# VHH binders against a8e7c5r167to518, part 18

Target 1, 352 residues: a8e7c5r167to518
Amino acid sequence: YKIFMDSDSFYYSLTYDLTNTVQRQGELGKSDQPLWKRVDDRFFWNKHMIKDLVDLQAPQVDFWVIPIIQGFVQVEELVVNYNESSDEERSSPETPLQEPTCVDDIHPRFTVALISRRSRHRAGMRYKRRGVDTDGHVANYVETEQLIHVHSHTLSFVQTRGSVPVFWSQAGYRYNPRPRIEKGERETMPYFASHFEKEVETYKKLVIINLVDQNGREKIIGDAYLKQVLLYNNPNLTYVSFDFHEHCRGMKFENVQTLTDAIYDIITDMRWAWVDQAGVICQQEGIFRVNCMDCLDRTNVVQAAIARVIMEQQLKKLGVMPPEQPLPLKCYRIYQVMWANNGDTISRQYAG
Below, E stands for the ipSAE of ESMFold2; O stands for the ipSAE of OpenDDE; V2 stands for 0.75 times the mean of E and O plus 0.25 times the DockQ between their complexes.

## First folded at step 4 (VHH)

Design r5 (framework vhh_gefurulimab)
Fold by ESMFold2-Fast, scan of step 4:
Structure r5 (fold): chain B 352 residues (1-352), chain A 124 residues (1-124)
Amino acid sequence: as target 1 above (352 residues)
Amino acid sequence: EVQLVESGGGLVKPGGSLRLSCAASGRTFSSYAAAWFRQAPGKEREFVSAITSGGSTYYADSVKGRFTISRDNAKNSLYLQMNSLRAEDTAVYYCAAKTYITYPSGTIYTFDYWGQGTLVTVSS
């Protein structure tokens, strides 16, 4: 499907519903309903056009409303070639000619796509009030989908990010702004519950990854979050804390491995969406909901690390890479650039 | 696998007292973050009291000052001491537990254990 950019950070496609994950599109089934009636309202930024077209009783309304998301889209084709050097100067390649199978390409290939969808609810730059509102919506809510495509197979893994869903505030554009809890646990509970009831309805199970520092000024937000989760006591929630600042200073990726190793079984049990020409093979059973306080880079690094673990499992399952070998360094570099671009785009939109 | 078993429910007169117990069995961790909930017929489940892994306690306004939550970490048991019982306290009481696993850079809490409930009837 062809994806277009309409101004900075807005994306659309004439043939593909960018508002829905692969799994949600499968859940809607083969429908005679026009695209605009099947979209996910949270990510449908031009929804107002539908009212005007319906009010005009316009013929062919189905062809005039193209869903637009705000966020990020990047697609890359990667080649699994262990003979490629990361060095600037490479030896002359001596690829054997006249293969018995007469194939043009002897190395496995796969497409990686990364799609981030910003919620239209509470969309905007960092504000003094960042947490949950009285409608159960949180600031900085983004759904990120990583897609792997090989031949007829499409695999998808989805994560979300958003503000800690309590009533909290931090003054914007101040040096060392101190976060504050604005409401007690009792006053917070209906709105906290509203947020997670909507999330559970959409994603079934949630694994919360809290990246708020365990020491210093951020601790108050992390403590409030954990206490609220424990009081709420929903069996569909798992809560994981990770002290990013203490453990990831200077050597971010190695230290994030302590997290991914600790939750490896949780990642594996969550699985991923898998679709081919015959239909649905596998479904994702839950979602990671990742948050930090005022450093969107932490959220992006952790989501990238989790998504990488999933991608490696998917590629091994598809036979695209050997079971005991990591990806070639060139593939890793492209993957890191894709996730860095995702993080930079989201940060520009929400961090000011 | 962890199982929770509530006990201590029964019929009491208004103004009376009951002590509910919740015992964890099977595979256990060193301690729990744990809570009591209740549900009266035809009503939604209501929070009653909670105790965190660090020992902090919380109470619903309707029971504050009358009920006391406590636990014995060595026995992996949770208690609810209910005093000055009222007709409005009539409900099935459920215990819920969270286990935690510590790893080098954080903690994992799972929300996977509920008891079957114990009936408390306050009637003359």
Scores: ipSAE 0.391, ipTM 0.728, lowest interface PAE 1.5, mean pLDDT 77

Design r6 (framework vhh_3k1k_2; at its last look DockQ between E and O 0.18; V2 from the best seeds 0.00; counts 0 for: pae E 8.0 > 2, placed apart)
Fold by ESMFold2, look of step 5:
Structure r6 (fold): chain B 352 residues (1-352), chain A 125 residues (1-125)
Amino acid sequence: as target 1 above (352 residues)
Amino acid sequence: QVQLVESGGALVQPGGSLRLSCAASGFTFSSYAMRWYRQAPGKEREWVAGISSSGGSTSYEDSVKGRFTISRDDARNTVYLQMNSLKPEDTAVYYCAAKTYITYPSGTIYTFDYWGQGTQVTVSS
């Protein structure tokens, strides 16, 4: 698949619809329709630029119009090789300690891609937006798709992030902002419901991961979220809280494993999209919706951790990784850099 | 068989008081958070109040804060909703719910598990 970058944060492809997940493309089926007729409207950023042309519905215009997303794209080819850290000088002549390292094509390979697509429906017109608007759209809404490609298999795992969908604000961009609830609980109910009705229609089931601190200044926002989830009372929603700062102090982000361990069965039951030469093998049965106050650093760390659990399951199921072993250290380091770049890019787009 | 049975609903004048009860059977009551919901005719069911499994944490919808009080008695396997200063807008069928959740060191998971059949509360003059 060929992906071109028009600028730092805008991406397009002449042949691949970057606005849709592998799963949504599978649901649409094969077609020779122009890409712009099949797009996910949420992520079709150049829609307003070409509105008059697409309204004419002229066939010739169709092939000049290429959908553009704002977000992030990174693609890496990785090699599963556990022998890179071995000390070869201490091997005996009769008993090699490692697999042969002189032929790289004997190690399994896979491609990892990360595609984040930011919703064009932005709440508010200010430099920093929070919460939901009267159309049911939330600030900093990003759909992130992690793709694995091995031989003819394409695997996809999708997550979303987005602001807590209540009406709230913060004072500014300094260390001590105090968040405020702008509308009452009952007044907020229809807009919260509007947002999640659209989400349930799209993703069927949602697992909310709320990373807002359970104590201190953030508590008012977290409490408002939980109240709205309970009032909405939709069986397709699962609500999970995680006290990120309590367990990850000192930037010990590996302690996110306490969350992924606790919800491991939920992650496993979510599954992933799997497509090969025969067609669709399985589909992802829902989505994780992750948030903190701004849906940036904490959100990115947690999404990376959840996606890593899925990636290891995917690679082991394909026979690319041995059972009961973690991803090779070199692969893990590249994975961490990919997700760090994702987080940095989303942060620049949100903050300006 | 899990069963939740609400009682105490009645016709009450504006400004009056009622106490709703929800008796639970068929499960370990002390392990469940309990919630009260209400549904007015032609409207969606809405959350009213909640109490943690330990009884130490309570929460309320804004419109009922200061008027309604949720409590639980684990020895009697019963959750209560004391409703004071009743208004006509409080007219609804009131449901109790037992919610199962998984607590882990870093947070809480909520799911929606069991419901009662409801008790009618009517506030009219």
Scores: ipSAE 0.015, ipTM 0.377, lowest interface PAE 8.0, mean pLDDT 78
Fold by ESMFold2-Fast, scan of step 4:
Structure r6 (fold): chain B 352 residues (1-352), chain A 125 residues (1-125)
Amino acid sequence: as target 1 above (352 residues)
Amino acid sequence: QVQLVESGGALVQPGGSLRLSCAASGFTFSSYAMRWYRQAPGKEREWVAGISSSGGSTSYEDSVKGRFTISRDDARNTVYLQMNSLKPEDTAVYYCAAKTYITYPSGTIYTFDYWGQGTQVTVSS
């Protein structure tokens, strides 16, 4: 599908619904309704145009209302070629002019797409108040979908990120403000519950990954979150805390192995969406909801690590990746750049 | 089949006492921390009491401290809530919940796999 960028943060397509995951598109089924009537309202950034066009009695409104998301889109084709383990090796062709020495010199290839969709709720404004609002919407809410395409197969894995859904705020200087809890647990519960009821309705099961520091300034937010989850006691929730500061301090941010190893069974049990020309093969059974406090770097690193575990499982299942061998280093370099670009783009949308 | 079944709810007069029971089946009861919650008419569900998997630690909401006691009998796969000095404000549907947590080198995993159906407690003259 052709995807266009209307600015460095807005994306649209004339033929593809960027607001819905592959799985949600399948759940909606085949319909002759115009694209804009089938979109996910949370990510439909130009929704206000519908009322204006109807009010103006514009002809063929379906031609004029093209759904736009705010977020990130990147698509890359990756080749599984172990001879291309470095960029320097690839820049120097090693092919002789003579006939090939191997019967099959064709390497497996696959397409990776990364789509991040920023919620239009609580967007376009910079609040000192974070967390959840009285409508159950959270600040900094983004749905990120990783797609793998091989021949007729499309596989999808979705994660979300968002603010800790209690009433909290930051005051003072941007990079070192002290957070405050604005409401008690009783006052918070209806709105906390509203947020998770909507999430459960959409995603069925949620695995919360909390990356808020367990010491210092951030501890008050992490403590409030855990207490509220325990009070809420919803069997569709799983709550995972990870002490990012203790285990990743002074190390490369890619080293989140302790977390992904601990939740490996949870990741595997969640599965992924898988469709082919005949229809749905399997569905994703739940979603990771990842958060940190005022820094988006930790969330991006953790989501990338989880998505990589899923990608490797998907590629092994498709026979694109050998079961006992990692992908070529060049593939991981491209993958890391895609996720870094995702993180940078989301960070700019919330920090600037 | 996994289930939690609450019982013991009744109509009692203010100042009265009542013992609620929650019978568990289909899972390893002794591995799970147990909690009691309540939901009053027109209000949100609130936590009341909790007991650790070992039974060595108990916790209570401030409004019930000194009046309610949580206990467990692992041989019978049952958790209890002894309620004394009942007040009209204690009127609610009471729910039993089983949860577990697992520690790992860099954090903790909390799950809420099992939930009860509730038992009605009415405190009225």
Scores: ipSAE 0.510, ipTM 0.790, lowest interface PAE 0.7, mean pLDDT 79
Fold by OpenDDE, look of step 5:
Structure r6 (fold): chain B 352 residues (1-352), chain A 125 residues (1-125)
Amino acid sequence: as target 1 above (352 residues)
Amino acid sequence: QVQLVESGGALVQPGGSLRLSCAASGFTFSSYAMRWYRQAPGKEREWVAGISSSGGSTSYEDSVKGRFTISRDDARNTVYLQMNSLKPEDTAVYYCAAKTYITYPSGTIYTFDYWGQGTQVTVSS
């Protein structure tokens, strides 16, 4: 499939539905319907732009309307080679990752794609848009899909991020203002429920990973979130809290492994979408919904960590990686850059 | 130690009624949401009903809506399930669960349900 990038923010494809995950595409089945009629409405960014065209009910609209997502897309081909000495020289973050011209066809290869799609609902800047609204939409909602392609096999793992689904705000542009709760717990309950009812309907089971600080200024938001989860009392909702700042102070992002190790069983049980020429092999049985306060840097790091665990499992399952070895260093570096780019792009979009 | 003890299970005729009770101890009952689950032979355990810590919110599985009512008495540390218009398909072991959370040394908090031993409900002509 061909992916076109018009800007750093907008993506479209003439042949691939960027609004739907591999799993959702499988569920929809083969359709002769035009692409724009098969889209996930949440991520159809240009829907409002085509409204007038659609209203014309002209047959030509089906050929001209291409769904556009706002978000991030990057595709890389990786080679599994454990003999490549860490060329120290190419580690400068500033050097554009030269396409690994791996000449040697002897090593296993796989394609990895990262697709982030932003919700068209409650689009706005981070200081202006926080929490949930009366429609159950949350600020900075992003679905991120990691795709692995090997031969005829396509594997997918989907995660989401989104603002804490209570009514809260953070006033001020320059300083990290103190967050405040805008509505009481009882008043918030229906809207909290509305949000997660839709989420459960879409993803079956949700594992919340709340990265909000358990102390300090952010605590009030974390407490409100937990309270709502307990009040909502849905069996399809699991709540995990991990104080990212406490564990990863000093940019010790490696300490995120503490979280991934702790929830390893949950990660494994969640599975992933797997399709081949014969059809669907397995489905992802739930989703991680990761958040911090703004659902940017901390969230991105944790999502990347979870995704890496899944990727390694997938590659081992496919026989691309040996069972007792980690991802090769070169692969890991490229992978980290992909997620970093994802994070940066989403941050720019949310910041305005 | 958290303890949940279910009671009230019995053999009843279709269309009959039954009231289950779950007595809780070992935690601040009023601070926790409570749930009922059931497990039929050869089937997975399924959620039936839930009540919030405040008692202000209740939820039900679709198949039991309008027939079952969950309630709580915080003074007695007890949650109830009133089952009306019982059907043969309601036959199962019914379990009481307390929704709580566990804090681990790693700094991770998990939501968790404490379970009772269950009480047998049989609906048969």
Scores: ipSAE 0.018, ipTM 0.355, lowest interface PAE 6.3, mean pLDDT 88
ESMFold2 (binder alone), look of step 5: mean pLDDT 82; pTM 0.805

Design r7 (framework vhh_gefurulimab)
Fold by ESMFold2-Fast, scan of step 4:
Structure r7 (fold): chain B 352 residues (1-352), chain A 126 residues (1-126)
Amino acid sequence: as target 1 above (352 residues)
Amino acid sequence: EVQLVESGGGLVKPGGSLRLSCAASGRTFSSYAAAWFRQAPGKEREFVSAITSGGSTTYADSVKGRFTISRDNAKNSLYLQMNSLRAEDTAVYYCAAHTEVRYTSGGYTIYSFDYWGQGTLVTVSS
């Protein structure tokens, strides 16, 4: 499918539904309904055009409304070639007079696609009211899907991020403003519950990964979140608190291994969506909902680390990656750049 | 896999005191965060108090200052000391345990609403 980028990080495709994950598209099945009637409303940024075109009685409106998402799309083809020179792997550099001959049919290849979909409901600026609103929507909600494609196989893994779903805010325009809680637990519960009821309906099980600092300025938000989770008492929620600054100084991938090692069984049990020419092979059985307070970089680094664990499991299962050996360093460099671009794009959208 | 059994419920007069106990079986109790919830007739189940493996406590506003949650890891037990009881405290009280990941350095904790007891009835009536 061909994916086009419009201004301001809006993306569309004439033939592919960018609003739905591979798994949700499969759940909708084969339909003769127009694309815009099948889309996920959360990510359907040009939805207002439907009303305008219907109000104008425009002919064949169904053929002219192309769903547009706001977020991020990047697609890369990676070659598993352990013979490629890299600065970190090279012990005896060659001085080639000609370009190296690459025999692509000897080396496995796979496509990685990364799609982030920003919710249209609370696309607010950084220093305005955050958290949950009275409609159960959370600020800065983004669904990120990582796709692996090899021959006839399409594999998908989805994560979400969003604001802590309590009523909280920060003072506007002040450098490093302290967050504050706007409502008590009783007033918050209907809206907290509304948010997670929708999430459980969509994703079945949720593993919350809270990256809010356990000490200092952010603690009030983390404490409020945990207390609300405890009060809500839903068996489909697992809550993980991780002190990012304690473990992940310098924000390097290897520093996040402590977290991914600790939740490795949870990651593996969640599985991933897998479709081939014969149909559905397996489904993702849950989702990670990752949050921090202000530094979006933490959320992106953790999601990238989880997605990498899943990618390696998928590639080993497909025979693209050896079971006891990591990918070539060049593959990880491209992967890291892809996730960095995702994080940068989301941060710009959040900051306004 | 933890099994929880509550005890200590009963009939008590307003202004009286009662101590609830919850006995845990399976893995060592010290690995779990634990909580008390209650359900009054005709109402939703509500949070009462929680205690982390490290001993930090949280209380619902309605019981703060009157109730005290504590744990005894040697006896594999959780307690709720209830003082100055009111008619409004009449409810079935449930013990809940949240699975806590064995600590590595740097303090991470996993909470899951996986384990519940059958409840113990507390009636506050003259």
Scores: ipSAE 0.014, ipTM 0.410, lowest interface PAE 7.4, mean pLDDT 76

Design r8 (framework vhh_gefurulimab)
Fold by ESMFold2-Fast, scan of step 4:
Structure r8 (fold): chain B 352 residues (1-352), chain A 122 residues (1-122)
Amino acid sequence: as target 1 above (352 residues)
Amino acid sequence: EVQLVESGGGLVKPGGSLRLSCAASGRTFSSYAAAWFRQAPGKEREFVSAITSGGSTTYADSVKGRFTISRDNAKNSLYLQMNSLRAEDTAVYYCAAKEYTYPSGTIYTDYWGQGTLVTVSS
């Protein structure tokens, strides 16, 4: 499939449904329906074109409506070769791409793809009302899917991020404005419940990873979130808080391993989507919903760490990665750059 | 692989402002997290502020509300806007960059600049 970028982080494909995860595409089954009739409405940014084409009485509207997502797409092929040093930055002159040879097939290879889909619901300035709205939509909602492809196997792991789903806001244009809770628990509950009922319907079980500071100015948002989760009392929700600043201060971002170690059993039990030529081998049973006050880089670091654990489990299962040693450093370098690009692109979309 | 060079330090009166710059050369800076540290005369080097590749920021308690960290990935540059300066802010300020590395905690790279002196005096 060819994936095209159409101005400032909008992506489309003529043949692939970028709005649906591999698992949701499998659930929709074999269909002769046009692509735009099968899409996930949350991520269908050019939905309005259907009305315009119908209004113009276009003869075959199905040929003209190509679903466009706003977000991020990057695809990389990685080679598992322990004889290469990832610490060496060996620049070569610009040369034609080398065609794969039989010798190049000796080392295991896999493709990593990263797709982030920004919800078309909600948007706004930094200082407008955040959180959940009266339609049950949350600010800054993004679904991120990591794909691994090896031979005929496609494996997928999905996470979401979004604003804390209570009614909260910050003062307009004041430097470092103090966040405020705008509604009490009783008034919030219908909209909180609406949001999570839709999430549970889509993803089955949710593990909430709250990255809001446990002390200081952000605490009021974290406290409101936890209280609302407890009052809602849905057995499909698991709540985990992680003090990102406490564990990752002073550029010790690698300390996020404290979190991934603590939730390792949850990560493993959640599993991943796995399909091959014969069909579905297994399904992802739940999703991580990661949030911070701004849903920015803290969320990206945590999601990247969780996705790395999953990737390693997937690659070991496929025999691409040895069970008792990490991937070559060169592979991790490319992987980190992909996730850094993802975070940068999403942050830019929130700002602009 | 990344070289960092700070600039913008100097003498400033209490209550004044300074903007520090850090220029990165070598590898693509946009994939790195970056930070400012400082070392006052006779003291250990301390954390001031950090910014991730996507722009999320953190600050030491002593500088919150007075200092602002920012970056420009197109210019491979990191900045520290310092307002309401105090005598206690007198220090050599260092730029640092960190490459994300997985698996966590075992292999990572820190790059440091040579520092720029900030003196706050009447």
Scores: ipSAE 0.000, ipTM 0.267, lowest interface PAE 13.5, mean pLDDT 76

Design s1 (framework vhh_3k1k_2)
Fold by ESMFold2-Fast, scan of step 4:
Structure s1 (fold): chain B 352 residues (1-352), chain A 124 residues (1-124)
Amino acid sequence: as target 1 above (352 residues)
Amino acid sequence: QVQLVESGGALVQPGGSLRLSCAASGFTFSRYAMRWYRQAPGKEREWVAGISSSGGSTSYEDSVKGRFTISRDDARNTVYLQMNSLKPEDTAVYYCATKSYRIYTGGTWTFDYWGQGTQVTVSS
């Protein structure tokens, strides 16, 4: 498939449904319907074109509507070569058709793709008030899918991020704005429940990772979130509280591994989507929902760390990565740049 | 059942050295980052040192940097705190702890695991 990028981080493909994860595409089954009729409405940014084309009585609406997402797409091919600093000589061009950019065939390779899909609900607008709205939609909602492709195998792991789903706000005119809770627990519950009922329907089980500071100005939002989770008491929700500043006080910043180690069994039990030529091999059994107040960098770092754990498990299962050895440093450097680009792009979309 | 058992606490003279040990059981030790905390008389519990699950990263509170060293032996499910150049201000009960985060699922909480503590007294 081919993916095209326009200005302002809009992406489309003529043949691939960018609005649906690999797993959701499998669940929809095979259909002769045009691509735009199969899309996930949450990520269908040019949906208004359907109304415009119908209003103009265009004779072939399905011919004209190509689904567009807003977010991020990056695709990289990675080569597993532990001897990349080797002085090995291949001195003779013995093959007449050898290309100048030909890659060494003796080393395993895989494709990594990273796709982030920004929800069209509450997106593209500057909100003074954040959190959940009366329709159960949350501000700054993004679905991020990491894909691994090797030969005929496609593997996918999905995470989400978004605002804490209570009614809260910050004053936009202050240097150090204090967040405020706008509604009590009782008034909030129907909308909090609406949000998570839709999430459970879509993703089955939710593991909430709360990165809001447990001390200082962010504490009020974190406390409100926890109280609503406890009152809602849905067995499909797991809540993890991670105080980033508490756990990084005097510690080296790389210590996000303490979180992934603590939830390693949860990460592993969630599994991933896996399809090949014969069909579905495995399904993802839940999703991580990662949030912070105004620290988008924390969310991106945590999601990247979780996704890395999953990628390593996937590559070991595929025989691309040895069971007792990490990937070459060059692979991790490219991977880190991909996730950094993802974070930067999402941050710019939030800032307006 | 998860247990952390500290040992090695003693009365030591100023300038002396002491090694604390913490034996872990009931969980997959190699998957957990480990920490040492201390609580001096009349003060709140404070963090002292931390070590990542791989052992490749260590961290220390500013007042103990250069004097204390944290290490781990995953084959023995044990974390250590080597304390050198001890000062009277280091007198405290020392606690071993794991960094499992607060996890809530289906009405049940998972908390950080803590040992019972071991007393270190630095006095002449």
Scores: ipSAE 0.132, ipTM 0.511, lowest interface PAE 3.0, mean pLDDT 77

